# Designs tried in a protein design chat: VH-VL binders against Mitochondrial distribution and morphology protein 38 (MDM38). Part 36

Target 1, 223 residues: Mitochondrial distribution and morphology protein 38 (MDM38), of Saccharomyces cerevisiae (q08179r182to404)
Amino acid sequence: KLIEIRKKTSEFLHETLEESNLITYNTIENAEKKQKFLNFFRKLYSAKEGKIMTFQHDEISAIAQMFKNDSVLDNLSRPQLAAMSKFMSLRPFGNDNMLRYQIRSKLKDIMNDDKTIDYEGVESLSQEELYQACVSRGMKAYGVSKEDLVDNLKVWLELRLRQKIPSVLMVLSSTFTFGGLPKENYSKAFSPLAEKKETKSKYDDLLDLYYDGILQVLSSIPD
Below, E stands for the ipSAE of ESMFold2; O stands for the ipSAE of OpenDDE; V2 stands for 0.75 times the mean of E and O plus 0.25 times the DockQ between their complexes.

## First folded at step 17 (VH-VL; framework fv_necitumumab)

Design J4 (from G4 with heavy chain G32A; at its last look DockQ between E and O 0.83; V2 from the best seeds 0.78)
Fold by ESMFold2, look of step 17:
Structure J4 (fold): chain C 223 residues (1-223), chain A 122 residues (1-122), chain B 107 residues (1-107)
Amino acid sequence: as target 1 above (223 residues)
Amino acid sequence: QVQLQESGPGLVKPSQTLSLTCTVSGGSISSADYYWSWIRQPPGKGLEWIGYIYYRGTTDYNPSLKSRVTMSVDTSKNQFSLKVNSVTAADTAVYYCARDRITFKGYAFDYWGQGTLVTVSS
Amino acid sequence: EIVMTQSPATLSLSPGERATLSCRASQSVSDYLNWYQQKPGQAPRLLIYEASKRATGIPARFSGSGSGTDFTLTISSLEPEDFAVYYCQQRSSWPLTFGGGTKAEIK
């Protein structure tokens, strides 16, 4: 039932995200950041016949860090807030401000839990703890091996704690990793360091997947 | 057509504060597309970027001058201003204000004031 | 900060000749390089942005090329009004920095 709710809410968010101005270059005040934003989106909207545009993880992280949780939430419609709440296994009640508060409160709880898990080590969690940690973060967890749950959670911790990707953006990107990436995708994330390896690890593949999810959220922003 | 015009005293005594104002006409200072910069040129020498101000008040300054420089903006007068504290003879220069365009179409100082010479006499 | 080095310091040529001005950056600036022209007693004027794109109203005889660290401004056939000082300017990294200039003089 949870899977069905998440599939429905992720599809709704994917279809409607372009209706929201999560960030525009008009809201960026620092000149160097404005230029980086414009460089990124000029590249993102560029297309060549049969070619995939590639983005380094650091490139994506720099742009993602320009998003602020409150700003993103303020630009979501009530149906989008409700869909996001349901995706996060929250019961959406009250007006728009109450929905935003519920989401922020849950994201704060997850952040505190992230810090605890990172300190104690992901491998110290029981399978039930791993399952619940992954589910609460919007990941597929039913029928997934303990080792894969560990890798998923390690990627989440890397993005949230080291790369400082905003929590709201992480949840929105989870809708893409849960529901799949668009069929016509001319944008791809990559890590120069991982590309030097003979065979990429599962962790490296998952990291690419999550950065691709972030790219999909960013690609949904109207220019 | 957009025009920028510097104004302020041409002579400043050492240790005092240099104050300049740039008046923008033919366009609005209140735009997300533009950053408002000061650039100076000592006599017979090259150009030095001092810093910028955004119409909402955000600034960034050249680290070489940051401790002595402040900028301000007055959107109601369509003006932005520069202060340089504790001036010395090394601050003698022609001071230009300039519009920095940062848009999807490209990035450049596309309009400059005519410049005003400020002399710091010892 | 990124140091911009221009050469030659002075270029003595006659009207109708081809001018080639060099600009070198201390580290890569990609294509975030602009060229400005400054006539005596005047403010600088934008000629080229993004290494090779002419600003509006700039004659076709001006062209820019290069990327990374090495850049060139070419004036295909000098006109009398082209004798001025030319500055390159990087905007890859703040603080924004200018080269020392190349003075184009009439022979």
Scores: ipSAE 0.685, ipTM 0.917, lowest interface PAE 0.8, mean pLDDT 87
Fold by OpenDDE, look of step 17:
Structure J4 (fold): chain C 223 residues (1-223), chain A 122 residues (1-122), chain B 107 residues (1-107)
Amino acid sequence: as target 1 above (223 residues)
Amino acid sequence: QVQLQESGPGLVKPSQTLSLTCTVSGGSISSADYYWSWIRQPPGKGLEWIGYIYYRGTTDYNPSLKSRVTMSVDTSKNQFSLKVNSVTAADTAVYYCARDRITFKGYAFDYWGQGTLVTVSS
Amino acid sequence: EIVMTQSPATLSLSPGERATLSCRASQSVSDYLNWYQQKPGQAPRLLIYEASKRATGIPARFSGSGSGTDFTLTISSLEPEDFAVYYCQQRSSWPLTFGGGTKAEIK
């Protein structure tokens, strides 16, 4: 039941994200950053139009870092906020500002928890702790092996703490990865980010998956 | 149609501050799409980018001039200004203000002022 | 900074002839290159942006090509009003830089 609810919530978010302005490029004041931002999205739009475009992880990270949790949340609609709250195992109540506050609070908690987990090591967590950590971050956790949970959380920490991807984007990205590899219909237009490293580890595959998720979130930003 | 017009003294003494103002008409400075720039051209020479100011006050200057250059913007007057401190004969040039367009449509100086000659002389 | 080098410095041609102007960057600027025309006593005017896109109101006889480090501005058939100085400008990195210019003069 919970999985189904999360799946439905994920689907709803995916459907409606295109309608939301996650961030306006108007918030970018530096000309160089703005140009980089625009270049990225021009490339992204070209990909949507059927051009084969490849994105590198560093490129995605650079753009993702231009987003702020508050800015993204400020641009989500009430239904989106409610869905996100539910996805994060929050009980949505109150007005839009209250919802945003709740989500922000939860994100802050997750951010603090990330630092603690990173310090102590992911391997130090019990299965239950791993489960809760993954669930709180919007990751698929039910029916997932301890090993896979550890790997997922490690990837999360890499992206959040090392690559400095905003937590709001990470949570939203998790909604894309929740169902596993996006079904075939996510347009082959995005050449697999896969650096043809000959021997891709499971970790590398997960990393690629999350970057794809981030890319999907970014692609949902309206023109 | 957007128009830019430079104004200021045409003569500045050495070691003094050069001050110019660009007045924009036919469009608002308060746009996220544009960066308001200064470019200069010494007599008989090429073009040198000085810097830009964003309508919110963000600036970036050419490193070659950064220590001497200050830009400001007045959105209420639809103007932006350039100051160059401690001028020398090397600062003698035609100074242009220009609009730098940074949008999905492309990146370029699409509108220029007519330029104003500033001569540094004793 | 990226250094932009234009060649030739002077191009002497007659009306009706084809003009080919070169611009080279010290490092790759992708397609972030603009061309400007400057007539005597006037401000520069945008001709081409992003290497090959013609600005509004620019005649079809003007075309731009190239990517990376080597770029070309072509005037298919020179008109009397085309005799001017042409500048390339890179937008790949800050500070923004211009080439030294090519003067198209009447032979």
Scores: ipSAE 0.831, ipTM 0.966, lowest interface PAE 0.5, mean pLDDT 90
ESMFold2 (binder alone), look of step 17: mean pLDDT 94; pTM 0.954

## First folded at step 18 (VH-VL; framework fv_necitumumab)

Design Q1 (from J3 with heavy chain K105S; at its last look DockQ between E and O 0.79; V2 from the best seeds 0.79)
Fold by ESMFold2, look of step 18:
Structure Q1 (fold): chain C 223 residues (1-223), chain A 122 residues (1-122), chain B 107 residues (1-107)
Amino acid sequence: as target 1 above (223 residues)
Amino acid sequence: QVQLQESGPGLVKPSQTLSLTCTVSGGSISSGDYYWSWIRQPPGKGLEWIGYIYYRGTTDYNPSLKSRVTMSVDTSKNQFSLKVNSVTAADTAVYYCARDRITFSGYAFDYWGQGTLVTVSS
Amino acid sequence: EIVMTQSPATLSLSPGERATLSCRASQSVSDYLNWYQQKPGQAPRLLIYEAKKRATGIPARFSGSGSGTDFTLTISSLEPEDFAVYYCQQRSSWPLTFGGGTKAEIK
């Protein structure tokens, strides 16, 4: 059962991700970016001190864009790479380098498909095509309405194609949105435009959820 | 205690290249915490940030000077350098090197050299 | 580029008086504002960073306040050694820019 595999691999990644240095600020050589990075993490680590802290979507996107897929994958252990591969519906084979290649190849295929779906329009997909697109991206799809599948895929396209969130962070974020956020969550994402609405759409709620997932990935980076 | 000292010629003719070196003592320039900047001050005037270099070579320059400036770093000598091409009388100033600390504890030019006057005249 | 405007250009005061120096940014710099002191013939010295934080070794009579676009350096009781030029400097965005300075003179 795909759901069972994803729950187990998500749980493993959540428990072990804090052991990995996904990025260090010393690799950020531009001074202005270094300050933005430090400002963000000063605020984020303050949240871990028992305060709830809020972050705008564009703040989160700017920090996420500083990550590189290859650098993140190089810092994952073989068990973590295998768990990530299984979450992505791949069969892990071989050594660490082969696992990294399999993951990169899958992400490239998804990106090419993302561009095609964006060009044709998400509503042009049949229910089966929507289901497969969502499943391949690590989204909840079983028992989900067609309308919700459309919104899920639109959120993915927004984050990947327009906000340019690195593919590896998208997958790691999906493990948190699929497996659930920690009960004690000291950080929250928000959109100022969406907060002005009388009622938020399901799309807006899904955007917040995915940005919360990205915040969880970033929160796992050790001090 | 960290100390910075500028060195270079005090007189430069118009259209020539101004070249300065900053020597750092009491600490290493090979650190992710620090950026190494040049700031200048025309006599009796205010301060103008010229740019910085990171120990791995990354630079950023004030757009007003970018076309004429280059910086370099020599980690083996614990030094960083400034070149300003095609100088005019407007480039006459005291030139300071400074350490820019960028860490979780704060961001500031925390150590400055004594400054060296460079006069551009015929 | 963010323009930093300091006022007054000169401040004529006696020792023991309270000095208030203003710095205004052309757009918000949040809290990313520093103050430097420069005595004649010397390099600038860091006084205040992050708008309000006193640098190591700076006497308690120096304090900073403000956020966004309007900032103030206050010297609660001027000492003879405090008569110098004071510069504010923003670091919210590059290029880094300094104000024109406020010269504190003995009346």
Scores: ipSAE 0.719, ipTM 0.917, lowest interface PAE 0.8, mean pLDDT 88
Fold by OpenDDE, look of step 18:
Structure Q1 (fold): chain C 223 residues (1-223), chain A 122 residues (1-122), chain B 107 residues (1-107)
Amino acid sequence: as target 1 above (223 residues)
Amino acid sequence: QVQLQESGPGLVKPSQTLSLTCTVSGGSISSGDYYWSWIRQPPGKGLEWIGYIYYRGTTDYNPSLKSRVTMSVDTSKNQFSLKVNSVTAADTAVYYCARDRITFSGYAFDYWGQGTLVTVSS
Amino acid sequence: EIVMTQSPATLSLSPGERATLSCRASQSVSDYLNWYQQKPGQAPRLLIYEAKKRATGIPARFSGSGSGTDFTLTISSLEPEDFAVYYCQQRSSWPLTFGGGTKAEIK
């Protein structure tokens, strides 16, 4: 049931994220950033057209950083807000503004929690704490080993705090990463250039998976 | 069709401030797709990018001129302006205003003013 | 800043001949290179943008090629009105920079 909900939520978010990206574009005032933004999406469109395009993690991060939580949230439709709320284990009730407020509040809590966890160390958390931390961030946590939860949370913290990926995008990306959505054939066109590290650790694999998820979120911009 | 026209004094004394205005017609300055730019060309020399202003007031200047350059925009008049402080003979040039298009369709200075010669002389 | 170098400085040709103009960047600019034509007493005019895309109203005899650091503007058959100064311009990084220009003159 949870997998199905995640799948449906992921699909819905994929269809609706288009409006949020347009808003982000319109907020970019610096010419260099705007051009970089456009170049990135040109590349994405080319990939959708069947061209094999590769994206670097730093490229994805740079574009992701141009998005703001508030801007994204302000442009989500009611169904999207509801879906996101459910995904974040929130009770969707009230009007759109109430939903946005709840999501925003939860994101803020997560952001603060991230800083705390980062300071204290992920390894200092109990299994229950790890579980809750992962669930709140939209990660698969049920049936996952403590070790894997630690790794997942470390990757989250790397992306959120070091790479400064917006939390809203991280949560949305989790839907693609953990929602079991069949990588539609289009995902093959987006090969994140995994740093050819000869020995990919489980951590590296997870990192790659998240970047793929972020790329999928960004690719939801309409043609 | 979009047209740009430079206006301002053709003669400026050393150490004074050069002030130019570009008037845009046939299109609005208030677009997110365009960066309103100044480019200069000393007599018999090449082109030098001075900087741009976005319709919301965001600017970026050539580092070589950044300390002396200020741009402004007036969306109500569909104009943008250039000021260069503490001018010297080296600032003698034809000054062009141009539209820098940054869209999915391409990136270029697609429209230019005719240019105005500014001579710095005592 | 990225330095753009154009060669030759002067190109002497006759009408009907093929002109080949070179532009080199000090570092890679990908395909973010534009070509402008400037006639005496006039403002520059956009010819080619993004290395190979012809601007609106530009004759088919003008073509651009190249990527990275080396770029070429080609005029397949020179018309009398094509004798002008041509500038390349990079927009891969700020500040935006122009080449020194190539003057196409009548032989």
Scores: ipSAE 0.845, ipTM 0.968, lowest interface PAE 0.5, mean pLDDT 90
ESMFold2 (binder alone), look of step 18: mean pLDDT 94; pTM 0.957

Design Q2 (from G4 with heavy chain K105H; at its last look DockQ between E and O 0.72; V2 from the best seeds 0.75)
Fold by ESMFold2, look of step 18:
Structure Q2 (fold): chain C 223 residues (1-223), chain A 122 residues (1-122), chain B 107 residues (1-107)
Amino acid sequence: as target 1 above (223 residues)
Amino acid sequence: QVQLQESGPGLVKPSQTLSLTCTVSGGSISSGDYYWSWIRQPPGKGLEWIGYIYYRGTTDYNPSLKSRVTMSVDTSKNQFSLKVNSVTAADTAVYYCARDRITFHGYAFDYWGQGTLVTVSS
Amino acid sequence: EIVMTQSPATLSLSPGERATLSCRASQSVSDYLNWYQQKPGQAPRLLIYEASKRATGIPARFSGSGSGTDFTLTISSLEPEDFAVYYCQQRSSWPLTFGGGTKAEIK
């Protein structure tokens, strides 16, 4: 089933991303961005040594925005591209360039659909449309209430369209959030948010979860 | 050691273009660790950051001056330059070039030129 | 832009005395705060970066402290060569901005 394929490919990507260098800081030419990138790495270095380091949502978004889809895809190995394709319900055929094209084409389709959904309003979708939208984006949708599907999709739209998180990073982060793995399964070396709210909604919980996933992906960035 | 030296005219007439060059010796400007900045100090006053250039050409300028400032880099001569258009008496200052180190180990202007006074007067 | 305010404008002290220089930012700059020393007729020299870290070759009598908006440069025992103007500089946000300076003068 789809669920089992996604769990298996997610586990493969989790195990192999730490070995990949998704981008070097030398490609960042703007001084302010370079400094923010280096600040992030200095905190990551501290966290990987077992220190408790908190990463704010804005901080995570700013770093994520420095990546480009093509740069990330160019740094993935053939097995990683294949796993990502399978996670996205694509069949991994052809050479590496064909795999990258297939992934980019799928992401473009999702982005166009994101814009349409955001314009019309998430609440305008039928239950079947909500289900298909969530499934196509790598979200858990089977056995999920309509209200929760709406919140999941709203979080996706917030991150993709307003926070401008690159599509490839969104899909990679979905591998950490798919299936609802407990947070205790992650290393205690990372803490992706600063707790400032004393109230939580389902939307806020999902937003926190997705930022956790993005942070896990970004933790593979080399010094 | 790395050394920076400013050069250019010490006197510029109002409405003309101020043009300065910084020559770097003892090290290369073609490095991902460094940004090359201009900073000025009017006589008896404090310091104002003008902007930077990266060796590949990326720039950013103080918004207060952005409409009048351009910077350029010549990696073959190990030099970077500043132009300030349409100068007035308010542009009279000592102009410093400086190396901005932005690395994993810290961020600071670690080397400065000795400065050159530019006077705007008719 | 972030305004950096230094106080006092002038410190009149004797060699051997302790100097305390204040720098306040109009917004939080975290610890992205540097201190520079400028002697008459010379370019600034880096003393402290990241609020509290001494630059290479800077004597231990210089120390920096603070974070957020309030920062202090301390010279534990003034030497004759320490009488100069001191500038703080933030680099949390562009444009980079300097304080107005504190002049340390011999009594």
Scores: ipSAE 0.677, ipTM 0.923, lowest interface PAE 0.7, mean pLDDT 85
Fold by OpenDDE, look of step 18:
Structure Q2 (fold): chain C 223 residues (1-223), chain A 122 residues (1-122), chain B 107 residues (1-107)
Amino acid sequence: as target 1 above (223 residues)
Amino acid sequence: QVQLQESGPGLVKPSQTLSLTCTVSGGSISSGDYYWSWIRQPPGKGLEWIGYIYYRGTTDYNPSLKSRVTMSVDTSKNQFSLKVNSVTAADTAVYYCARDRITFHGYAFDYWGQGTLVTVSS
Amino acid sequence: EIVMTQSPATLSLSPGERATLSCRASQSVSDYLNWYQQKPGQAPRLLIYEASKRATGIPARFSGSGSGTDFTLTISSLEPEDFAVYYCQQRSSWPLTFGGGTKAEIK
């Protein structure tokens, strides 16, 4: 039941993200950034057309950083807001502004919590705390070992705090990463160049998976 | 069709400020797809990019000129301007305003003014 | 800044001949290279953008090729009106920079 909800939510979010990307584009004023943005999405479109395109993690991060939580939230439709609320374990009630407020508030809480966790260390958390932290961030937590939860949260903190990926995109990407959505055939066209580390750790695999998720979110731009 | 036209004094004294205006017609400056640029060409020499201004006022200048260059935009008049402070003989050039297109269709200076010669002389 | 080097500085040819102009970047500019034509007393005109795409209204005899650091503008058969100065311009990084130009002149 939860998997189905996540799948539906992921599909819905995929359709909605198209409008948010346009808003982001219009907010970019620096020419170099705009060109970088356009180039990235041109590449993404080419991939959708069946061309094999590779994306570097730093490239994905650079583009992701151009998005703002508020801008994305302001552009989400009611169904999207509702879906996101559910995914974040929020009760979707009230008007659109109320939903946005609730989501924004939750994101702020997560952001503050990230800083705290990062300071204290992920390993200092109890299993219950890890579980709650992962759930609040849209990660799969049920039936996941403590070790895996720690790794997942470390990856989250790396992307959020070190790579400065917006929390809204992180939450949305979690839906793709953990929601079990069948990688539509189009996902094969997007091969994030995994850093050729000779020995990929479980952490590295998770990191790659998350970047793939972010790329999927970014690919939801309308043709 | 978009047209650009430079205007300003053709003669400036050393240490004074060079001031030019570019008037755009046939299209609006208030577009997110374009960066309004200045490029200069000393007599018999190549082209040097000076900088650009976005319709919302964002600017970027060539580091070689950054300390002396200021650009402004007036969307109501469909104009943008260039100021170069403390000019010397080295600033003698034909000054071009140009539209820098940054879209999915491509990145280039697609429209240019005819250029205006500015001579720095005592 | 990225330095653009054009060669030759001067190209002397006759009408009907093939012209090949070279542009080299000091570092990779991917395909973010444009070509401009400038006639005496006129502003530069866009010919080619993104290494190989012809601008609107540009004759088919003009073509661009290359990627990374080495680029070529080719005029398959020179017309009398093609005798001008040609500039390459990179826009991979700011500041934007131009080559020194190649002058195509009548032999």
Scores: ipSAE 0.846, ipTM 0.967, lowest interface PAE 0.5, mean pLDDT 90
ESMFold2 (binder alone), look of step 18: mean pLDDT 94; pTM 0.955

